# Ledger of designs, part 64: VHH binders against c4kar8

Target 1, 263 residues: c4kar8
Amino acid sequence: MAELSTPSPASPAPLDGGRGDELEKFTLRGARQILQLLQDLITHRGLITAHTGGGHSFMTAVLKVDEERGRVVLDPSPDPQANRRALAAPRLTCVTQLDGIRIQFPLVGLGEGQDKGRPALFAPLPAEMLRLQRREFYRLQVPLAHELSCLLKAEDLARKPVEVSARVIDIGAGGVAVVVPTGAAEFVIGGTLPACRLALPDGEPIELDLEVRNLNRQTQRNGTEQLRVGLRFAALPRAADTRIQRYIFKTERALNAKARGGL
Key: E = the ipSAE of ESMFold2; O = the ipSAE of OpenDDE; V2 = 0.75 times the mean of E and O plus 0.25 times the DockQ between their complexes.

## First folded at step 3 (VHH)

Design c39 (framework vhh_7n9e_1; at its last look DockQ between E and O 0.23; V2 from the best seeds 0.00; counts 0 for: pae E 2.01 > 2, unsure alone 63.5 < 65)
Fold by ESMFold2, look of step 5:
Structure c39 (fold): chain B 263 residues (1-263), chain A 126 residues (1-126)
Amino acid sequence: as target 1 above (263 residues)
Amino acid sequence: DVQLVESGGGLVQAGGSLRLSCAASGFTFSSYAMYWGRQAPGKGREWVSGISGSGGSTAYASSVKGRFTISRDNAKNTLYLQMNNLKPEDTALYYCAREWSSSYYDEGTAEYFQHWGQGTQVTVSS
């Protein structure tokens, strides 16, 4: 009686967040295109968030592409529970960013094994990859040295008000992603967090309302669990929007100049 | 192991009420936010409502705000959806889930929820 239920053969459109038709022009389906993009991820040592479903994810990386066997090789988590969830998942949805461009691809048929004597995860090459090169998808990866934080006004496990200082890991025109230690507060997708405070380097914190749009328990590469919270800006005032856009623009210029000047 | 069993659906006239239940087992119910979703004929699945693990926070789709109330009883491992002033547009197969993901803020991530059984049918006439 432990049968898993899956969508019917005429699978309906994705729930609340699907952009299937408009995403088709960003979909790579050629084998050589896919191999080159995977190789680019390897070369840039891109960190990948692997979603196992059920609000769980872990950090990984593509270690290599085994062309002769038609497989990708992934770095396992040091947390055995994260690896067990990945192996049990019917689909591993991998999300990453390459030079500010969002990359997404599914892996099906994940297995465990060894690669040159080290534990590894294996899967067939994906049949398609999304390369979402569109300005509305852009998220600046916040440099660690900036120590951007957002003070969240939420509730703890006992239903009592709590303020949580969350580190901002990315920021874009429409919102932020933050990390919070597991158990520090409760969230629900669709919930609103009023009067939060976003601390930017160039002035006083911005007071703003945030909506929870993504919520995943994320196992870090060192094996610890954090809660990744995707937050949308609700009704952002123009002055606040201008400050955020200025921060993004200046930080991008600084990062690009550093990368170019480092040659 | 994880099992979610929906009940309480049926046929009702517009303006009527129904209360859906979801019996949960195989996991620590109070540790998870819980959700209701629905799927109308010929349409995609739609997020309807969510509630935090403790029950302290709730959220609703704009189409159901003021008419539907989500609640939970952590002592009985049961999730509820009280549906009032029902409309023909509410006709759908209703599912409960402990897992939900949305890629709204332009992240491009899509995930599917997992449930046991077939959900419970709600049909609103007139």
Scores: ipSAE 0.448, ipTM 0.800, lowest interface PAE 2.0, mean pLDDT 81
Fold by ESMFold2-Fast, scan of step 3:
Structure c39 (fold): chain B 263 residues (1-263), chain A 126 residues (1-126)
Amino acid sequence: as target 1 above (263 residues)
Amino acid sequence: DVQLVESGGGLVQAGGSLRLSCAASGFTFSSYAMYWGRQAPGKGREWVSGISGSGGSTAYASSVKGRFTISRDNAKNTLYLQMNNLKPEDTALYYCAREWSSSYYDEGTAEYFQHWGQGTQVTVSS
């Protein structure tokens, strides 16, 4: 008889946020709180980036919370390879946003099956969820119409200087997230990109130094792979900070007006 | 299959030096940034250093900057960490990683890597 248990030591390693003590106050552990938050993600049709390890992720969403069976139902990726990686992964780290608040949670024991005749992924309800309500964790999703870009100064695979115009997908007080085509440049977490240029509406590009904080290879809905780069403002002059804050405020105001049927 | 095998750890006195190695296989080594992380007894995982695929860019945690040097030999598919002026607080299990995919921008949740090796123990006395 074969034992149906994970090898010892169990993989993955224990939950490790790096900043465990600082983030404890943002951790939800109550079953009712977790269920409510997952239901809110369903109601608002929140997209989730599910990280499978090794720098790979895919886009998903919570389709249903099955309280009787104690599990969550997720939308599978249109890329079969992403689904295979997810099922083989000992753990998924799910990252999403609700009302500008960053939400993160682990899923362990992913399986596949059907929900009402359609393919679905299933996992036990998470024991913990992080709900990050700090200023530096707030991110404005940049409207596609704004065509916000950041000119990154980096190196290619041959160590030659290259300038990459990267699309800004979110922006906050502490940084931006950008999308870079695969192979356009090399990045290293913790590395500094000097003299980059953030193009905001209404003025000259802002010249600033950016620190690479995360790198995620994401499978898009069309099956292509993109590199998402999280960039922290390494140093930000007061004038630049004011312009970024003004852009965020004006954009939120405009989005709120549009949502209420503005002209 | 991606394989990462760390070596070079050991017991050393404060102020001493060690050189860690990570032998990589199963992927195009030069196409990936590589990282060293560590986990001290009773603490969470800590990012230590990173190097771009070409070796043109490096980064270091503030706690090791100036004392540690990351390097790579793409012809040998090997990553190195030269550790100088070691301190008791450097005592940890050191891991080689192909990519460090923590939610570091938000620092909320560390991503777990299937390609992390078994690690190599570094113990600094006194």
Scores: ipSAE 0.522, ipTM 0.814, lowest interface PAE 1.6, mean pLDDT 80
Fold by OpenDDE, look of step 5:
Structure c39 (fold): chain B 263 residues (1-263), chain A 126 residues (1-126)
Amino acid sequence: as target 1 above (263 residues)
Amino acid sequence: DVQLVESGGGLVQAGGSLRLSCAASGFTFSSYAMYWGRQAPGKGREWVSGISGSGGSTAYASSVKGRFTISRDNAKNTLYLQMNNLKPEDTALYYCAREWSSSYYDEGTAEYFQHWGQGTQVTVSS
């Protein structure tokens, strides 16, 4: 009985955090707003995942906002190595959730010290904080059984038009993540792929324009390299949006029902 | 080891021009999309422009579109950014970057670039 090693859940697609113009509406830059949000995090005792880069992170919390000194106080990791990494990192990316809203903010200039006789990490107040509403940025991991695909119209290495059928690995209201074989096409972040076709189970493919938001080279367990492409819906008709939302809702409900032992 | 070294920054008057260069080493340059980003004082790093491995596809931030031109010389392993009609708001530290690799992927960071150089300072005076 070969234990089918359940494929490790694919790491959630990075938030389409392209700090482009699109995220500006979700970006808080006002000092008062930032202070308030940090205070709210303290009040709610929100746990924060602090990313130090290189795939490393640790759990922390905002302990205090020091307005006079213009700094935030964080709870250090119980792991000394994590703290060393944090201090060595040029930037700490903090991710948390408050009332179902994802909050992300960078900290730079991290230092260590003591707050009230306890070890603490210190950083200047963030210059900006992202407040992302869940609904808009939620990404459904597409079940393998659904076999969603997206026909991408792109260019190959020779700048010839090519059509690439890409497997959709996650989908949200704002876009999809797909995987393509390495070398199948060339992509550039910020580029537009016109007249692509998203295949949903409920009917005919949806024609839409896609914008490349991220590229990630991945090595599979079998040693094969593939390219993960994050794509934003550039112009989504209302009817298409409704279909996508319906699919997401239906799928999520089914997955939850299964998880509860119902099916 | 992947290395990216930016150069060509400096002080320029509004309306002036600069050409940035990024020398790349430690990887097959032509196989990767390359990017320019910038970080203004007190602001986060922002995407400026990108170019595919072959140079066939380019993209630009709306703020620089029509003024900046990204190019590459794969024989020289060099990325370029021609910046024309510079504005004070273009003042920033400019970085070149390579597309993200899974070996360095950090979930939740919302970063899509890898191996940033040290950057070159561009200052545009009014």
Scores: ipSAE 0.393, ipTM 0.771, lowest interface PAE 1.4, mean pLDDT 84
OpenDDE, second read of step 4: ipSAE 0.308; ipTM 0.732
ESMFold2 (binder alone), look of step 5: mean pLDDT 79; pTM 0.809

Design c4 (framework vhh_7n9e_1)
Fold by ESMFold2-Fast, scan of step 3:
Structure c4 (fold): chain B 263 residues (1-263), chain A 125 residues (1-125)
Amino acid sequence: as target 1 above (263 residues)
Amino acid sequence: DVQLVESGGGLVQAGGSLRLSCAASGFTFSSYAMYWGRQAPGKGREWVSGISGSGGSTAYASSVKGRFTISRDNAKNTLYLQMNNLKPEDTALYYCAADWGTYEYWDSEDAYDYWGQGTQVTVSS
């Protein structure tokens, strides 16, 4: 795993701001992924802040995942009033941190009983869990009119060096996403593309090293297949970082002004 | 139908070696980048290594770099992971995937698929 300091609880407040669609890409819905993440919380003895609504919360922990009965077993509060509030709540919003990554999930249908003779709280397994890196960089969707491009230095199917001019579809402080025709070049996650050239408006192209972070193949409705490649800035000179941030800021301002003017 | 079948796992002592294999069928193997991932009991998914379709480019997680070697034989439609100097923390279910990492958080269900049961690697201290 990535080197993170000893985990401390993240901010206890739930992430309820912003658009639901924006958080979908960070939402886990696979039963296996959910079970394993809950087991991780048990293994690391992660403390959970459970919000019961009305500004009330209590500290709990996952004691056990009962896969056969499809439920989680939680440590009840030593405060009986907190437990009564939790049992009366239509939904708990659970917030915790694992290795610096914020984890948030709902629990619905909380009950009380005993596990091996000890008081416990029970809830059905959550249908979804949010796994969000708190330091996520904002990504600007690049307007098509800007014709932003990045010249990639990669390899073709025959291991021959090839230069591919790729259209930049989004850009952030930490990297860009580009589109290339399928088969134009080979990419592997974690691979480095040295001396690529990012063409921004108002200046010379920026030379930089890019690390491949993700790949997504898409077939367009016209039958054209394209590969979307997420690229991280491996080492970014201060002057290049400043130019990229200015482009993002200026473009966001222009897009927001256009949206407000249109209304 | 696309199928990936992992093999080669087992119980091994710390400092030992294992070679994992992934037999691929149902797609043009040489056209896809291939990946190894692992999941330890009670832990999240971890990307381990990747290799381009031609085999010309490889990448490794920092935790395994220098100890593991990914390779492929396109004539046999087979992906390999040579694991040397195994440590107890390498204990995990190992699985292979094609076109893994459609998102930055590739361990989400939308980011990748695997088709096999995986192969279990257990490293005793």
Scores: ipSAE 0.035, ipTM 0.543, lowest interface PAE 7.8, mean pLDDT 77

Design c40 (framework vhh_7n9e_1; at its last look DockQ between E and O 0.07; V2 from the best seeds 0.00; counts 0 for: pae E 16.3 > 2, placed apart)
Fold by OpenDDE, second read of step 4:
Structure c40 (fold): chain B 263 residues (1-263), chain A 126 residues (1-126)
Amino acid sequence: as target 1 above (263 residues)
Amino acid sequence: DVQLVESGGGLVQAGGSLRLSCAASGFTFSSYAMYWGRQAPGKGREWVSGISGSGGSTAYASSVKGRFTISRDNAKNTLYLQMNNLKPEDTALYYCARELYSSWYDEGTAEYFQHWGQGTQVTVSS
């Protein structure tokens, strides 16, 4: 059993560190918002990396939100030492993601106890939660059945021009996220991919320039690695924008109808 | 384990130059894009520059474009940042990074970088 050495998550930047005015827009301080977000984490069974300081962390989850007592219930680590560190830490920095959005929040005043006869960690509700949704535009999760693709013009590891057909996994007015096989092409944050082609179901591909804004390596269940690439539309013709918006609207409507049992 | 060790920082006068190095280990260096970020006192982490695995593609923050040059030696598992015409506003702790995760990356912040070294301090005096 190869202990998949979970890459030591880099210590998240302290929530308070350098929050210029820029992070304030991403910070939730409303009690209802915080509760809702915590509940969403529960619903989605979001795994949380809890940083205890000193480069130490453990995996946890929010098990319950106790609104009456104003506390959150966390899953303890199977490692007793990790739990000890957590309890000894003046502050726990929790990092997770929901729907691809990074969420960070501090917990202070950790205690241990039991919830329904099971060991649990308890903390007061966080005073703030950072939801790093920096997207200017809503992103629609593209249904697999739509088979949206984007032909990327990039370079391979040998610096040779390559065209990579990438599956579009989400789309918005500001850009797309695509998945490519690892090694299919090289990408760099801030790099430009010129003259790419986005294929929509409604007609001819849209030619556009793309800027790499995000990279995320993912290991699939089958052990294969994929690269998720977030791309911004660097130059989008008006007509193309209209088409994209139409697609998004139509798709959202269809998805909502299905969710309501109408399809 | 992924290890990144930055070096080459120091005190320099405005208009001066520095060359930062980042020694990488614990992964196939050439297979990953590498990045420089920095954090000024009282500010958040910001993206500075990136370079593809092969070194064929580079990118720069607007604030450093034309002054900084990112490069890499894959045989030495080392990332470099040549910094020329340094300004007081370049004063920061400089980090190298590998893995990125974000829904949407903003040039103004490096919050989504996952692997950071300890950083090397660059101080530019007026």
Scores: ipSAE 0.323, ipTM 0.733, lowest interface PAE 1.6, mean pLDDT 84
Fold by ESMFold2, look of step 5:
Structure c40 (fold): chain B 263 residues (1-263), chain A 126 residues (1-126)
Amino acid sequence: as target 1 above (263 residues)
Amino acid sequence: DVQLVESGGGLVQAGGSLRLSCAASGFTFSSYAMYWGRQAPGKGREWVSGISGSGGSTAYASSVKGRFTISRDNAKNTLYLQMNNLKPEDTALYYCARELYSSWYDEGTAEYFQHWGQGTQVTVSS
């Protein structure tokens, strides 16, 4: 794939390894699980972004697993310089997606050779693979007609309690993004907002604690300032989790029906 | 050690342009959202612009939208701010910052980041 050998601005970036304890529950370490996942990538001909360091990457695929030698076989880049960077790199970080599941794994000890008379790259099987289910990263864009809101128990500039009703713009298994007018409250990344209330269309509001993960100041086209606040669910009871997943599933199904022409 | 080094500031006439750079080291640059902030003497800090780890999402303060462009080059571990049509009210110490925690996925930008640099002075004369 000569046209795809160069880095692009849309290429997925690797997850930071410094968050290893947060990612551990999504990490596969069993030899049979790893082999099966690699075989799934082969079967689906998954396109992989291989990061060689220094911001360089190339597109590849797993061609086969050589179980006898404990190795994976990768498609080389048509760009010889990308292959040289890969072979010189101490570590190749592979990132891909399979059926909406994000997959990331390291390869060390990359070598060059032939497979059935064709150039190929070889590496020992990875000792671990990250596998993030769609549920773990998916964010549904909330239709305006649903009027989802979240009542935030926050503080103003003077550190006094305020309640802010914030419109929910997206929602996933792990959190929501909301918008508030600039200056409605002070938010600190890493801060916890206890006893907030998430209002879904059906049923009583869900009481939950939220952690501020990101903040983004935005200007709307009419000049109105707003703050986009990324909020993580700190601890979520099973009943609340079930209601959130039910909402996401029902809404996504309705959106998919519209995309297919209302079938 | 995490290091952010701002450069490219200086004295410029109103209506002029300037490009700021922020050289990053000591962390996986592409894994973190980055932002530019500024502080005029005797005033509070002002968020200016932010960019996601991939560069796919950007945001701007209303005071600079349409005039400033944030960008990043993940191959060079460098964050940029292109500032066009500068005004005297843009006079400030400009600094770059990294978000406190890496994003597990490229979700957007943030304002309240940990600050590491000394900044670069931009002075816009009438």
Scores: ipSAE 0.000, ipTM 0.116, lowest interface PAE 16.3, mean pLDDT 77
Fold by ESMFold2-Fast, scan of step 3:
Structure c40 (fold): chain B 263 residues (1-263), chain A 126 residues (1-126)
Amino acid sequence: as target 1 above (263 residues)
Amino acid sequence: DVQLVESGGGLVQAGGSLRLSCAASGFTFSSYAMYWGRQAPGKGREWVSGISGSGGSTAYASSVKGRFTISRDNAKNTLYLQMNNLKPEDTALYYCARELYSSWYDEGTAEYFQHWGQGTQVTVSS
């Protein structure tokens, strides 16, 4: 059950409030900006990881913003225990992404009720929202059609070297998230994977040392289990950084063009 | 069902050694990486060390590397932390966890723990 509530590598951990001075320039406090950002999360159907404290979290979404009553309406968890923890928590820390930009905000005073006959959670509008536009926080969700891969050099269950081809699900200036079959290799958070090879469309694979940052086991729709692994670039050569940034920019531009044509 | 019980904390003098234990139950211990974290008074949670399911790979925070050693006994479902050359700065509540995650793209992003035990207090006198 703990694995079911653990955020995927695509759902980052909350930032520490003690870094307030550094993060101030990324903090939105204008009522109009906060309302617009929440509305953008609704429009894009963004999934939110809500951290309730004590290592617990659940997946939710903003269903609507009630401007007249100054509150947000959230989708409750299908797990009754998660909802009880959320209602008992003095604060929820909500983390999500919009167009690869990390968004984080607190909710206090959570209550439960109904919206149009369906169960819902309610909270006052946050007084502030964090929108991280730093290069280091940005993540592009990799389109499935791009078939990006990273060849990982790791160890198997018998402590023998093994090479695993992993599909890249997101990428940023600081790292990648990948998916591997369950049991293909062992990983430990903080461990280093030397001489891995990241395949990008525009040339030879990039050889990189990667640090494991996150692990999450997931069950696919077809019943197959997979492991999602968050990996940080331990050292990134300038040429590799340039290629990664070009790929991110080109892909964003293409996705923005499709959105304007279709939406 | 999942239970983690930490023990072995106490008061120790600077330069001393201490060995922490974590007894695990309710899950297949050898299938999970395990972690030690700590929280000092007035400070946030800090990741200390990690070990893979087989014990083949380990990792350490820079603040403890070379002084602490993580190990496990899968037959006994027990995780250990050998702490040598203890400093007053090591004073904290120590807890073991089965899950740990952080944001991948920010060196300053806080680590997050699935903390299933109440922890064991370590106090290092100067």
Scores: ipSAE 0.370, ipTM 0.766, lowest interface PAE 2.7, mean pLDDT 80
ESMFold2 (binder alone), look of step 5: mean pLDDT 81; pTM 0.823
OpenDDE, look of step 5: ipSAE 0.026; ipTM 0.567

